# Ledger of designs, part 21: VH-VL binders against q9m4b5

Target 1, 129 residues: q9m4b5
Amino acid sequence: MQQQGSKSGSEMEVTWEDQQNINIFSRLNNRVHDLDDDIKSAKEKCENLEDAGNELILADEEMVRFQIGEVFAHVPRDDVETKIEEMKEATCKSLEKLEQEKESIVTQMAALKKVLYAKFKDSINLEED
Below, E stands for the ipSAE of ESMFold2; O stands for the ipSAE of OpenDDE; V2 stands for 0.75 times the mean of E and O plus 0.25 times the DockQ between their complexes.

## First folded at step 17 (VH-VL; framework fv_tislelizumab)

Design n3 (at its last look DockQ between E and O 0.53; V2 from the best seeds 0.00; counts 0 for: pae O 6.9 > 2)
Fold by OpenDDE, look of step 17:
Structure n3 (fold): chain C 129 residues (1-129), chain A 119 residues (1-119), chain B 107 residues (1-107)
Amino acid sequence: as target 1 above (129 residues)
Amino acid sequence: QVQLQESGPGLVKPSETLSLTCTVSGFSLSDYYVHWIRQPPGKGLEWIGVIYYSGTTRYNPSLKSRVTISKDTSKNQVSLKLSSVTAADTAVYYCAREGYPSGYLFDYWGQGTTVTVSS
Amino acid sequence: DIVMTQSPDSLAVSLGERATINCKSSQSVSNYVAWYQQKPGQPPKLLINWASFRERGVPDRFSGSGYGTDFTLTISSLQAEDVAVYYCQQYNSYPYTFGQGTKLEIK
């Protein structure tokens, strides 16, 4: 976040509160980036689990090869199906939480932008390229 | 009044799982992040992990495989589990809050609870 | 991981004199630095946030400065109650990391 000195206008004095808001905005912005990465990862995991579940549904075998930690085991298809569904539910729930947190932070950032742009106008840039 | 309080067993055997609880009051777990930090005897501070108000967790990579943080918002409790403990896990364990949107980091701490790993 | 290195490890200062503690990060952490005071048998107490913002209730004699990789905690006039271990911390990125601590004593 760069404060560009307004060449033309009355230099508004940056107050302690202004600086705090800028810092908070920066903190929240960084958190959003972290959340984006986490969301991407969670989406990928959710998709993979969904694909695995679909593949399992198409399987005719009663016993399937399943990796448990570092060990491959033959496990009843129904047990694997249950496990995949549990994992999917947990992962998708986690994804939902991440998205909810991002939404909350974005809302907070929007409020801060409104306050900061109202005061500093073109002398501050809070937009990401 | 804001308060955090750690509780759990003071003694844990090697290879067992350490379980701690942080009970909070004066604020809601829906509004704050809660962190776990530990301090070995006579040493500095180590960040363990955090649970967001949304329930999302982040862990120190050095402990990620052994650490689980969870919370029950209705009970105002945050839990820490550390599996496969060794003597190196002997420390005072703290929970601390982080607030949004204020961004204040660790403005309130628990008093800490001492955990000794010994046979 | 970002390494936070404090200097010195220990400091003895006379009452009423200035105490200065430095903290250096292994990479830039912007202004995402906090300073803590810890007394024996107590948890750390937050003094400074965002490198230079003094927390509520912290005496004016405490100040923080710095940006990027070099940070400083200053006590302008040391008081007897200031004897403690001080820690810097970065929260620019996970994992959060602390300095090794500086023990401040009265000379």
Scores: ipSAE 0.018, ipTM 0.638, lowest interface PAE 6.9, mean pLDDT 89
Fold by ESMFold2, look of step 17:
Structure n3 (fold): chain C 129 residues (1-129), chain A 119 residues (1-119), chain B 107 residues (1-107)
Amino acid sequence: as target 1 above (129 residues)
Amino acid sequence: QVQLQESGPGLVKPSETLSLTCTVSGFSLSDYYVHWIRQPPGKGLEWIGVIYYSGTTRYNPSLKSRVTISKDTSKNQVSLKLSSVTAADTAVYYCAREGYPSGYLFDYWGQGTTVTVSS
Amino acid sequence: DIVMTQSPDSLAVSLGERATINCKSSQSVSNYVAWYQQKPGQPPKLLINWASFRERGVPDRFSGSGYGTDFTLTISSLQAEDVAVYYCQQYNSYPYTFGQGTKLEIK
């Protein structure tokens, strides 16, 4: 009977399935917040890699400092540029997957909203945030 | 029938890398997250980490520098690697399914595999 | 890390009597708490999720309650098959953490 995003009490019968759907909705909403943090981090990493790549172009030097573990080494610019591009491509692939995961979750939440609002109308509030 | 099964060597030498595989059936790794949890002999449970649909991972900070979780969806496998092991890493290792996207944990567990770190 | 503290560490209860296990988190975890039963040589079995939602197939004598920091697992009429170690677990934030366990015995 005590459900997140729902009122408890005697207004409406709440079945086991209704309780499960309300709890699922609440958890999915929490998951969207986690994914938003992941997406933000991935976007920031991609931006930083773009900036690093631009700095290599502007420096126009044959050798650059590159961090390997705890040590900086002077390496050919082309090798660093290749590494940065590899990291950028991997980050962009990860970002695409994260955005697809979020969209799937949002779609499931919308379906749950429709079912729960159809049954309970204005007796529940699923608009979190 | 939902099933998870851990496999790997039961004995690992100190300082080496522990490698375990979780083989799943009855569900798709594209639809569910998989977690690793361990339990030292006669002691409680410790969460190791999770791998998402995207391949993104979250690790227990206590293990983060030594742990890697990966997956191969085509083989229905999730892998755990733990480097630089010591006697403290002796435990039963479980893989478990998160009820994603339903948000409940952990509805199915593997039977566990015992790993002993010893010379 | 959110610390989950169970009490008591062990508990002896007569058959047919009520067993109560408490779990306290070091900060609010909302209702993102699960309870597990573990018997020797077996993986943990999920009993309760979202603090109070009994999983399908779990006997009615198991119930959970709580929100925020204080959580309780209750077995209303102890059966011989309920002898096990019980764990609470939070999943509000990473890393997910478990209580230290409560061993339930027949008195």
Scores: ipSAE 0.248, ipTM 0.717, lowest interface PAE 4.2, mean pLDDT 85
ESMFold2 (binder alone), look of step 17: mean pLDDT 93; pTM 0.948

Design n4 (at its last look DockQ between E and O 0.52; V2 from the best seeds 0.00; counts 0 for: pae O 6.1 > 2, grease 19.4 > 18.9, SAP .527 > .496)
Fold by ESMFold2, look of step 17:
Parts: sequence; structure tokens; C-alpha cells
Structure n4 (fold): chain C 129 residues (1-129), chain A 120 residues (1-120), chain B 107 residues (1-107)
Amino acid sequence: as target 1 above (129 residues)
Amino acid sequence: QVQLQESGPGLVKPSETLSLTCTVSGFSLSDYYVHWIRQPPGKGLEWIGVIYYSGSTKYNPSLKSRVTISKDTSKNQVSLKLSSVTAADTAVYYCAREGYYPSGYLFDYWGQGTTVTVSS
Amino acid sequence: DIVMTQSPDSLAVSLGERATINCKSSQSVSNYVAWYQQKPGQPPKLLINWASFRERGVPDRFSGSGYGTDFTLTISSLQAEDVAVYYCQQYNSYPYTFGQGTKLEIK
């Protein structure tokens, strides 16, 4: 919804600040969708690293074939285990930060929703399906 | 009074790491995003990246392999590190804020900028 | 990357006359466009947000319009202090990108 500083013919007056809050809510909503994609990708990476780690434990070999792009190399199992755990820790920290960011944004959207619905009631719809 | 101020070495040798600090006052890094933007001499503006409330980041793909943005909320500081610099990284570097509710725009406050020259 | 293309690159306008700067995006950015004024030796100053919302303290002679891909900054009566470079900027998607700038001079 695009709204300049005033609008004639409305049953309810929309201020410059009201229009800014509506624009902010719309942008935060888009940010949540972007974050959900990032969170999904981070969760999938964590799951893939868990699967790789479990497969490595079952292999019970000192040297393991590890694919690096188009090339395979034989590396010590312990080195691969260390690398996988490092990647899991980094992904877990990244996921935690993304979830914290989403919570902060949802909190801001809830505050905006309360203010906008208190003023505009049924004349505005801020809900996602 | 909202203020951002960039600081760091003005001269950096090629292949080394450029390291800058943005010190903020009048607002909390827990409530606002901070962006880095640069401007090469006589040229336009290039967005480098952003650090979010939580400390997560997004980077310009053109710089992603070389850039790190981090923050220390207790010190009101945001840092920029750009590795393996070349003459193409010579620019004025700005930090700027982005806010949302209860108030904020893109980019309503900028630092004064700090000039970084990459030369032998 | 969304390319923001300004036109003209430079213009000269007589005092008191209208100056018009255009900005086109390579794909839709809705109304997520900001305009900045930059004077020599200074950081950019935000003039317009959301394509058309003038920031507080910005003179009434500055106005913005547009939606989607075509955006315009207008200075209705040019003053001497308006000599600067003007940039449009999209914030619809990362990376955020700026136009190449338009240098505005007094004729």
C-alpha cells in the first residue's frame, strides 16, 4: 500500500507517520520471507552435514574418499570428521542468528500491527495467510 | 543525537587487509542495521554489505569472498574487513544506518566517511 | 544485480527554473527507491524515501515520483545551494544499488 502524507475522501485521516508505518510493515514482511528462505537453507545444510557425519561413522575406515568438486581425494577419516564438525558448528551458529533476527522482526511487526489495527480497525489488513 | 563515525588507516598496501571501525552513538546496534558503502574517487556509490540486529550479515556478491562485517554491541562498534586489497579498493568508505519501527529509513544517517588509499 | 540508470549524467539549470532527473531500474523495485544529494566532501544526504516521501527538513521544492521501474526527482525552483550530485538507490533486493549520479549545476 503506497500512501503519501495525506489522502482526501477517506473516512479516517492517514498521517505521514501512519503511511511510513504501513510501508515499514510491508518491508518487514518481505524481510521475513527472505529470512525463511535463509533459515530453510541453513537447516538443510545442517541435516546434510549430520547425514555425512553418520555415514562416516558407519564406514569404519582410516582413509575416506572425499569429493571436492569434480575431484576425489583420499583423506584421513579424522580430518574429515573434524571438518564436518567445524562446518556443523558454523552452520548452527548461523542458524541461531537467523532465528534471532526473525524473532526481532516478528516482534516489530506485532507492535506495528497493534498500532495500525487500533487506529484503522477493519479498514486495513496486515495478516498473512 | 544520532552519529556514525568511521576510523581506520588511510593507507593500505596491496594484498593486505583493510580494517575499518564504525563507532555509533544515539542509537542501539540491537535496534538498527548498519551498512557499509564505498565511493571510489570521482565515481558513484557501491553497497558493500549489512549487519543485522542479531549479527547475521549479507554481502555484495562482488566482494563476498573478501569481506567480513562484524559488530560489538557493547562497544557500539561495527567493523569492516576487506582482504587482499588492490588499487580498485581505493575509495571513501561510509557506514550508514537502516532502521524500521519505531522509526527509520534507508539510509537516514551516514558517517562522514574515511578515505582509504591502496598503494605500494 | 538491479541496474539503476540515471539520466542525464549532467545538467545545467538556471536559478529559479525546474530541474528534472530520471532514474530507471532494470527490473521492478516497487516504491523501494531513495534519492540522495551529495555535495563535495560530504556524505550523501537522504532527500526522498519510498520514491515520493520527502524527508523531514528537506525543502518543499524537492519532490519524487514513480513506481516499478521509472522514477523522477524534481526540483521545482532551483536554488544556488542545490548544486550537487544526485543519486537514486534501490533497496528492493540485495545487493542494494545506486544510480551513476547526476551532476546538477547552475546555468
Scores: ipSAE 0.344, ipTM 0.764, lowest interface PAE 3.4, mean pLDDT 86
Fold by OpenDDE, look of step 17:
Structure n4 (fold): chain C 129 residues (1-129), chain A 120 residues (1-120), chain B 107 residues (1-107)
Amino acid sequence: as target 1 above (129 residues)
Amino acid sequence: QVQLQESGPGLVKPSETLSLTCTVSGFSLSDYYVHWIRQPPGKGLEWIGVIYYSGSTKYNPSLKSRVTISKDTSKNQVSLKLSSVTAADTAVYYCAREGYYPSGYLFDYWGQGTTVTVSS
Amino acid sequence: DIVMTQSPDSLAVSLGERATINCKSSQSVSNYVAWYQQKPGQPPKLLINWASFRERGVPDRFSGSGYGTDFTLTISSLQAEDVAVYYCQQYNSYPYTFGQGTKLEIK
């Protein structure tokens, strides 16, 4: 982002509100990057759990080897299946909410862009390369 | 009117779990991030963690293994749990709201804080 | 973690005089710096956000400046009600970190 507006000596006065909007936009943009990382992680976890669930479905054993902390235990397949489903549901739901949060922020950013570009035009660049 | 209020036991024994609640009013937890910050007596401020809209959390690495932040949006409550407490965890604990556009201000509202003393 | 270092630790200034508090970050935090005022028995009060943005309701005598690693809070004309501890904070990256605080007193 490039800020070419000046509070002094410029043809266009940068108001307190303008500066607030610019700074808020920057803050929100930073938050989006954080969310991108979280979303990436959540997607990976959700996918892994899905794969694990699928593999378990293919298993023919009644008792399966399951790692609990540092210990391997033999656990009924049905119990593991239930656990994986619970984890998957929780993780994928979390992912959905992260996406929603990002969407909300992006919407806010879009609104700010409209306001800022309307005033500053080419004197400001809010786009990322 | 926006308000945050911390509540919980003022005294916790070593090795126990500190549990605090932040009750909010005047806004929805669906719309704002809420942070926990603490301040040991006569010392500076330490950021503990944050809970997002989604319920996702970020924690201070120094406390990550011991800290859990959660929320019940329907009850307007954010919870902080800190396990295995020691004397070093004695502090005033604050919850604070992080604003966003159009409000857009970091920690624009704070609770009054609640004092927690860790002592045998 | 990003370390925020304030200077001085304590400052005594005469009424009506300028007070200057500095804050240095261990790495660049862009303009993601806030300044807080804290009085005894009260939570911190946000004064400045994004390094130089004065919060609504904050007197004009308070101003913030800086970008990158060096930041300054200035009170142009100290008033009696300005006696407090002041903290800088970065929120560029987690974990958020605060300066150790500067105690401002009247000389």
Scores: ipSAE 0.021, ipTM 0.630, lowest interface PAE 6.1, mean pLDDT 88
ESMFold2 (binder alone), look of step 17: mean pLDDT 91; pTM 0.930

## First folded at step 18 (VH-VL; framework fv_tislelizumab)

Design p1 (at its last read DockQ between E and O 0.73; V2 from the best seeds 0.00; counts 0 for: pae E 2.2 > 2)
Fold by OpenDDE, last read:
Structure p1 (fold): chain C 129 residues (1-129), chain A 119 residues (1-119), chain B 107 residues (1-107)
Amino acid sequence: as target 1 above (129 residues)
Amino acid sequence: QVQLQESGPGLVKPSETLSLTCTVSGFSISDYYVHWIRQPPGKGLEWIGVIYYSGSTKYNPSLKSRVTISKDTSKNQVSLKLSSVTAADTAVYYCAREGYPSGYLFDYWGQGTTVTVSS
Amino acid sequence: DIVMTQSPDSLAVSLGERATINCKSSQSVSNYVAWYQQKPGQPPKLLINWASFRERGVPDRFSGSGYGTDFTLTISSLQAEDVAVYYCQQYNSYPYTFGQGTKLEIK
């Protein structure tokens, strides 16, 4: 985010409200980045659990050995199945909520962009590189 | 008017789970983040965690393994659960609103509820 | 975690005189700093947000400044009702963290 003071004609006065909106936008932008990291982590975990579940379906042993992330487990098949399903459900639900949250924040940011660009035009840049 | 009110047991035994409720009025918890903060007797403030619009949560890493924050939109309430409590968890517990679109952090606080962990 | 360190821990100032409280962060927190006033038996009250924006209803004698790692709360002319504990807080990143507090008294 850059404020470029265009020295052209009538210097537009930056009001308290304008500064407030800029601050809020910056904060929301940081929040989106945090959410992106959380979403990425949740997706990876969800995929790992799904893969483990699929491999379990192919197994015919009573005792099975699986890797979830960096963890190896040698446990009764039924116990592993139950645990994987519970973890997957919880993780996938969490992922959905994170994505929903991001969408909400992005929507709010878009609204703020409209307001700020309407006033400042090319004198501000709210786009990320 | 905006109001937050914490409620729950004033006394909890060690190793048990502390359960608190934040009842809000004057705004919807769907439109605002709600945070939990605690303050041990005679000490400073410690941030516990936050619940987002979607119900997603973020916790203090120091408490993450023991803390759960949830909300009931139908009742306009936010809940805090803290498991395996010890004497170190004795504190005044606050819920606070994060304002938006004003963006004011903790613009409104509950009066706080005192929780003592003792056998 | 970002550590917020206030100075001094305790401050005694005469009525009508300037009170200054400093807050340093262990890492840059941009302008994501808030200041709170807490009186005995009450929750903290938000005074300053975004390091320098005074909350509505807060007297003009309160002001905040700073960016990055060094922040200051100033009371230009101390009043009797200003006796309290003051806290700085960063909300740049989780977990949010508070300073240890500064007790302000009348000299």
Scores: ipSAE 0.805, ipTM 0.910, lowest interface PAE 0.5, mean pLDDT 93
Fold by ESMFold2, fold request of step 29:
Structure p1 (fold): chain C 129 residues (1-129), chain A 119 residues (1-119), chain B 107 residues (1-107)
Amino acid sequence: as target 1 above (129 residues)
Amino acid sequence: QVQLQESGPGLVKPSETLSLTCTVSGFSISDYYVHWIRQPPGKGLEWIGVIYYSGSTKYNPSLKSRVTISKDTSKNQVSLKLSSVTAADTAVYYCAREGYPSGYLFDYWGQGTTVTVSS
Amino acid sequence: DIVMTQSPDSLAVSLGERATINCKSSQSVSNYVAWYQQKPGQPPKLLINWASFRERGVPDRFSGSGYGTDFTLTISSLQAEDVAVYYCQQYNSYPYTFGQGTKLEIK
């Protein structure tokens, strides 16, 4: 829903390429919102896994209950610790990738914003989000 | 010139893993998203997933537990693996490019490769 | 998942006449709809993006319209080379989903 083109119309003709760039900017803005949701979820998962690992260490039990599909089983504490650590490492790596992805999208948006404001000045508003 | 080409075995046995490669030329997979889409014989199109610049992926929830998309930037290739296949996975498989800057869908498609799942 | 429902499933139109294909989404998708043409044995070809934005090299007889849930592809004067299956696709939300297709034939 980003504003299309110049208010004057007759002196600031919106070209095919201009409309394409406006549409892309709008889509990228939505993608940043989606990435922010994914980043938040990954951060929450990483925090939960950190907490679970700490609780396991504090409990100091040799056997713990662990969910396997729909069933709980009593498994060695060391096996659960290994699994939690593997999940933490995977989640932290995923979070790093998501944050890199967001930076790339924001960079693309900044480049488009520069081009569009240079041509249309205050005839468009790219700050709506 | 921009080109995407799918390759892999055309026949896969049930319960095995389907493995396909999308080899691209005329652009770098570091600069573009690549998606996988499939089309069962005589039917419509189903989006499988995408791999981002960073290597993060998004998958169709209907396939998420069985699908892996990965890339090899040194070979300019994107791979699709689909585990535990059944006859329902028989389809033409396409890779397709999302334009640059991102958000411009799907300006180039591969020719497609047919995969048949049979005993 | 957002369901994209095309109508009709099949359409026969005389040369030079108008062809109209409708696509309805089960939820609002804003203008994040693309239209594709697919000929036998070929991959889909992008015609329209953002509901109404015609891609380079696509003839002026192709136009798209709509916002929200109701979308239309129109071919204002059907040509013989327009015989194909046409698909709409939403990309508002993952998973991206396609309509079931509309087969366009010459009557």
Scores: ipSAE 0.542, ipTM 0.813, lowest interface PAE 1.9, mean pLDDT 87
ESMFold2, look of step 18: ipSAE 0.486; ipTM 0.788
ESMFold2 (binder alone), look of step 18: mean pLDDT 92; pTM 0.947
OpenDDE, look of step 18: ipSAE 0.746; ipTM 0.880
ESMFold2, fold request of step 29: ipSAE 0.450, 0.515; ipTM 0.783, 0.808
ESMFold2 (binder alone), fold request of step 29: mean pLDDT 93, 93, 93; pTM 0.948, 0.949, 0.948
OpenDDE, fold request of step 29: ipSAE 0.635, 0.577, 0.581; ipTM 0.858, 0.846, 0.847
ESMFold2, last read: ipSAE 0.473, 0.430, 0.387; ipTM 0.796, 0.778, 0.763
ESMFold2 (binder alone), last read: mean pLDDT 93, 93, 92; pTM 0.949, 0.948, 0.947
OpenDDE, last read: ipSAE 0.518, 0.621; ipTM 0.830, 0.854

Design p2 (at its last look DockQ between E and O 0.42; V2 from the best seeds 0.00; counts 0 for: pae E 2.9 > 2)
Fold by ESMFold2, look of step 18:
Structure p2 (fold): chain C 129 residues (1-129), chain A 119 residues (1-119), chain B 107 residues (1-107)
Amino acid sequence: as target 1 above (129 residues)
Amino acid sequence: QVQLQESGPGLVKPSETLSLTCTVSGFSLSDYYVHWIRQPPGKGLEWIGVIYYSGSTKYNPSLKSRVTISKDTSKNQVSLKLSSVTAADTAVYYCAREGYPAGYLFDYWGQGTTVTVSS
Amino acid sequence: DIVMTQSPDSLAVSLGERATINCKSSQSVSNYVAWYQQKPGQPPKLLINWASFRERGVPDRFSGSGYGTDFTLTISSLQAEDVAVYYCQQYNSYPYTFGQGTKLEIK
């Protein structure tokens, strides 16, 4: 941050509270990146489950191979359809929660950005390139 | 006054499910994350997981298949369930708060509750 | 997982003397390191956040430093009440991990 003389008072100097707000903003930015990774992973899982469900409909076979943990097992097609739908529902709920979490974090960052820019104006850059 | 307090059975049999509750006061579960951390006797600390504002969770990969963290904001409670326990799960279990706005840290901890897994 | 390695495992220091505890991470954690003090039968107590930022109510004889992989907790003048186990912890990425602890005693 830009050095400021003591004559200007607390609003023109980096205070303990200002340093906390800067640190918090940096942490929240990191949290958004982590959430974006989680959201991407959840979207990919949802797409993969959708594709698997569609392939199951098209394949028209009574017994299929299905991944359980690290192994595949031969199970009835109807059981796989039920399992895929359950996994899609769980993934969709998880994705919705992650998106809500990100929105909350972004809102908090916007509030901090407003406070920090109001005090420091052009002397800081909180924008991500 | 910020407080976290763990509660639950002190003795659990192998293969059963450990169920603990963290009751919080002095802050809102809508504004803070709560984490679970454990400490085996005479050993260091192991992070178990966290529950976010929305109810999203992140778990230690070593425990992910057996752990569930949930919360009830109206009761000020965060729950931990750990299934299929073994003697390795014997530890003091803590809940801890991640600070807001003061940081991404564990600024307040519960007193801990001792869980022994014994046949 | 990011491994946090503390040194030494135990340390004996005379009252009023300087105690230094080191913590190294297996990969960069920026400044996302916290230090905790734990006394027997008690939960950990937060001392330092962001590697160097002293928590409210923590005596000024405690200081932290470091960035990236190498971190240090210093007690500039050891007091009797400082006898405890000290842990570093990274929170840069999940899973969050702790050092193995450093037991600090009066010599």
Scores: ipSAE 0.351, ipTM 0.760, lowest interface PAE 2.9, mean pLDDT 85
Fold by OpenDDE, look of step 18:
Structure p2 (fold): chain C 129 residues (1-129), chain A 119 residues (1-119), chain B 107 residues (1-107)
Amino acid sequence: as target 1 above (129 residues)
Amino acid sequence: QVQLQESGPGLVKPSETLSLTCTVSGFSLSDYYVHWIRQPPGKGLEWIGVIYYSGSTKYNPSLKSRVTISKDTSKNQVSLKLSSVTAADTAVYYCAREGYPAGYLFDYWGQGTTVTVSS
Amino acid sequence: DIVMTQSPDSLAVSLGERATINCKSSQSVSNYVAWYQQKPGQPPKLLINWASFRERGVPDRFSGSGYGTDFTLTISSLQAEDVAVYYCQQYNSYPYTFGQGTKLEIK
């Protein structure tokens, strides 16, 4: 976040509250980036599980090869299907929660931007490069 | 009134898993992050990890994936598990709140719980 | 990991005199620095956030300054109740890290 001097010759006084809002905004922005990484990872995992489930349906075999820890075992297809569905549900739910958290933070950031731009106008830049 | 309280066994044997619980009151775990910090006897502070609103976690790499943090929002509890403990894990363990959206880091702390690793 | 180094390790100051504690980070941490006070048998208490923002209830004699890699905690007029160990912390990036602490005593 960069603060630029006022072009109008009258230096606008930055209050304690203003600085606090800027700091909060910056911290929230960093948090959003953290969440973006988590969301990306969760999405990928969710998609992989979905694909795995679809492939399993197409295999039409009674017994399938499944990895348990570091060991590959032959297990009933129905058991694997159930496990994949459970994992997918859990992962997708986690993804939803991550997205909700991000949305909440973004909403808060928007409110702060409104306040800060109202005061500082073009003397402050809160946009990401 | 905001409160955090750590609880768990004061004594753990080497190679076992340390399990602690942080019980919170006066606020919801849906609205605040919770961190775990420890302090060995007579030494400084070490950050262990954090749990977000969503349940997402970040851990200190120095703990070599021995740490797990989870929470039960309905019970107002955050859990810490540390596996394969050694004497080096002897410390006072704290849970602390991170305020949001103001982001006040560690504005409230528990009183801490002492954990000794000994055979 | 970002290393936080405090100086000095211990400090003795007369009552009413100024106490200054420094903290250096191994890399820039912007203004994401906090200062804590810890008394024996108690958890740390947050004093300063964002390098220079005093927490509610913290006396005016406490102040923080700095940006980037060099930070300072100042007690303008030391009081008896200020005897404690003080810690700086960065929260710019994970893992969060603390300084080794500075023991402040009355001279």
Scores: ipSAE 0.706, ipTM 0.873, lowest interface PAE 0.7, mean pLDDT 93
ESMFold2 (binder alone), look of step 18: mean pLDDT 93; pTM 0.949

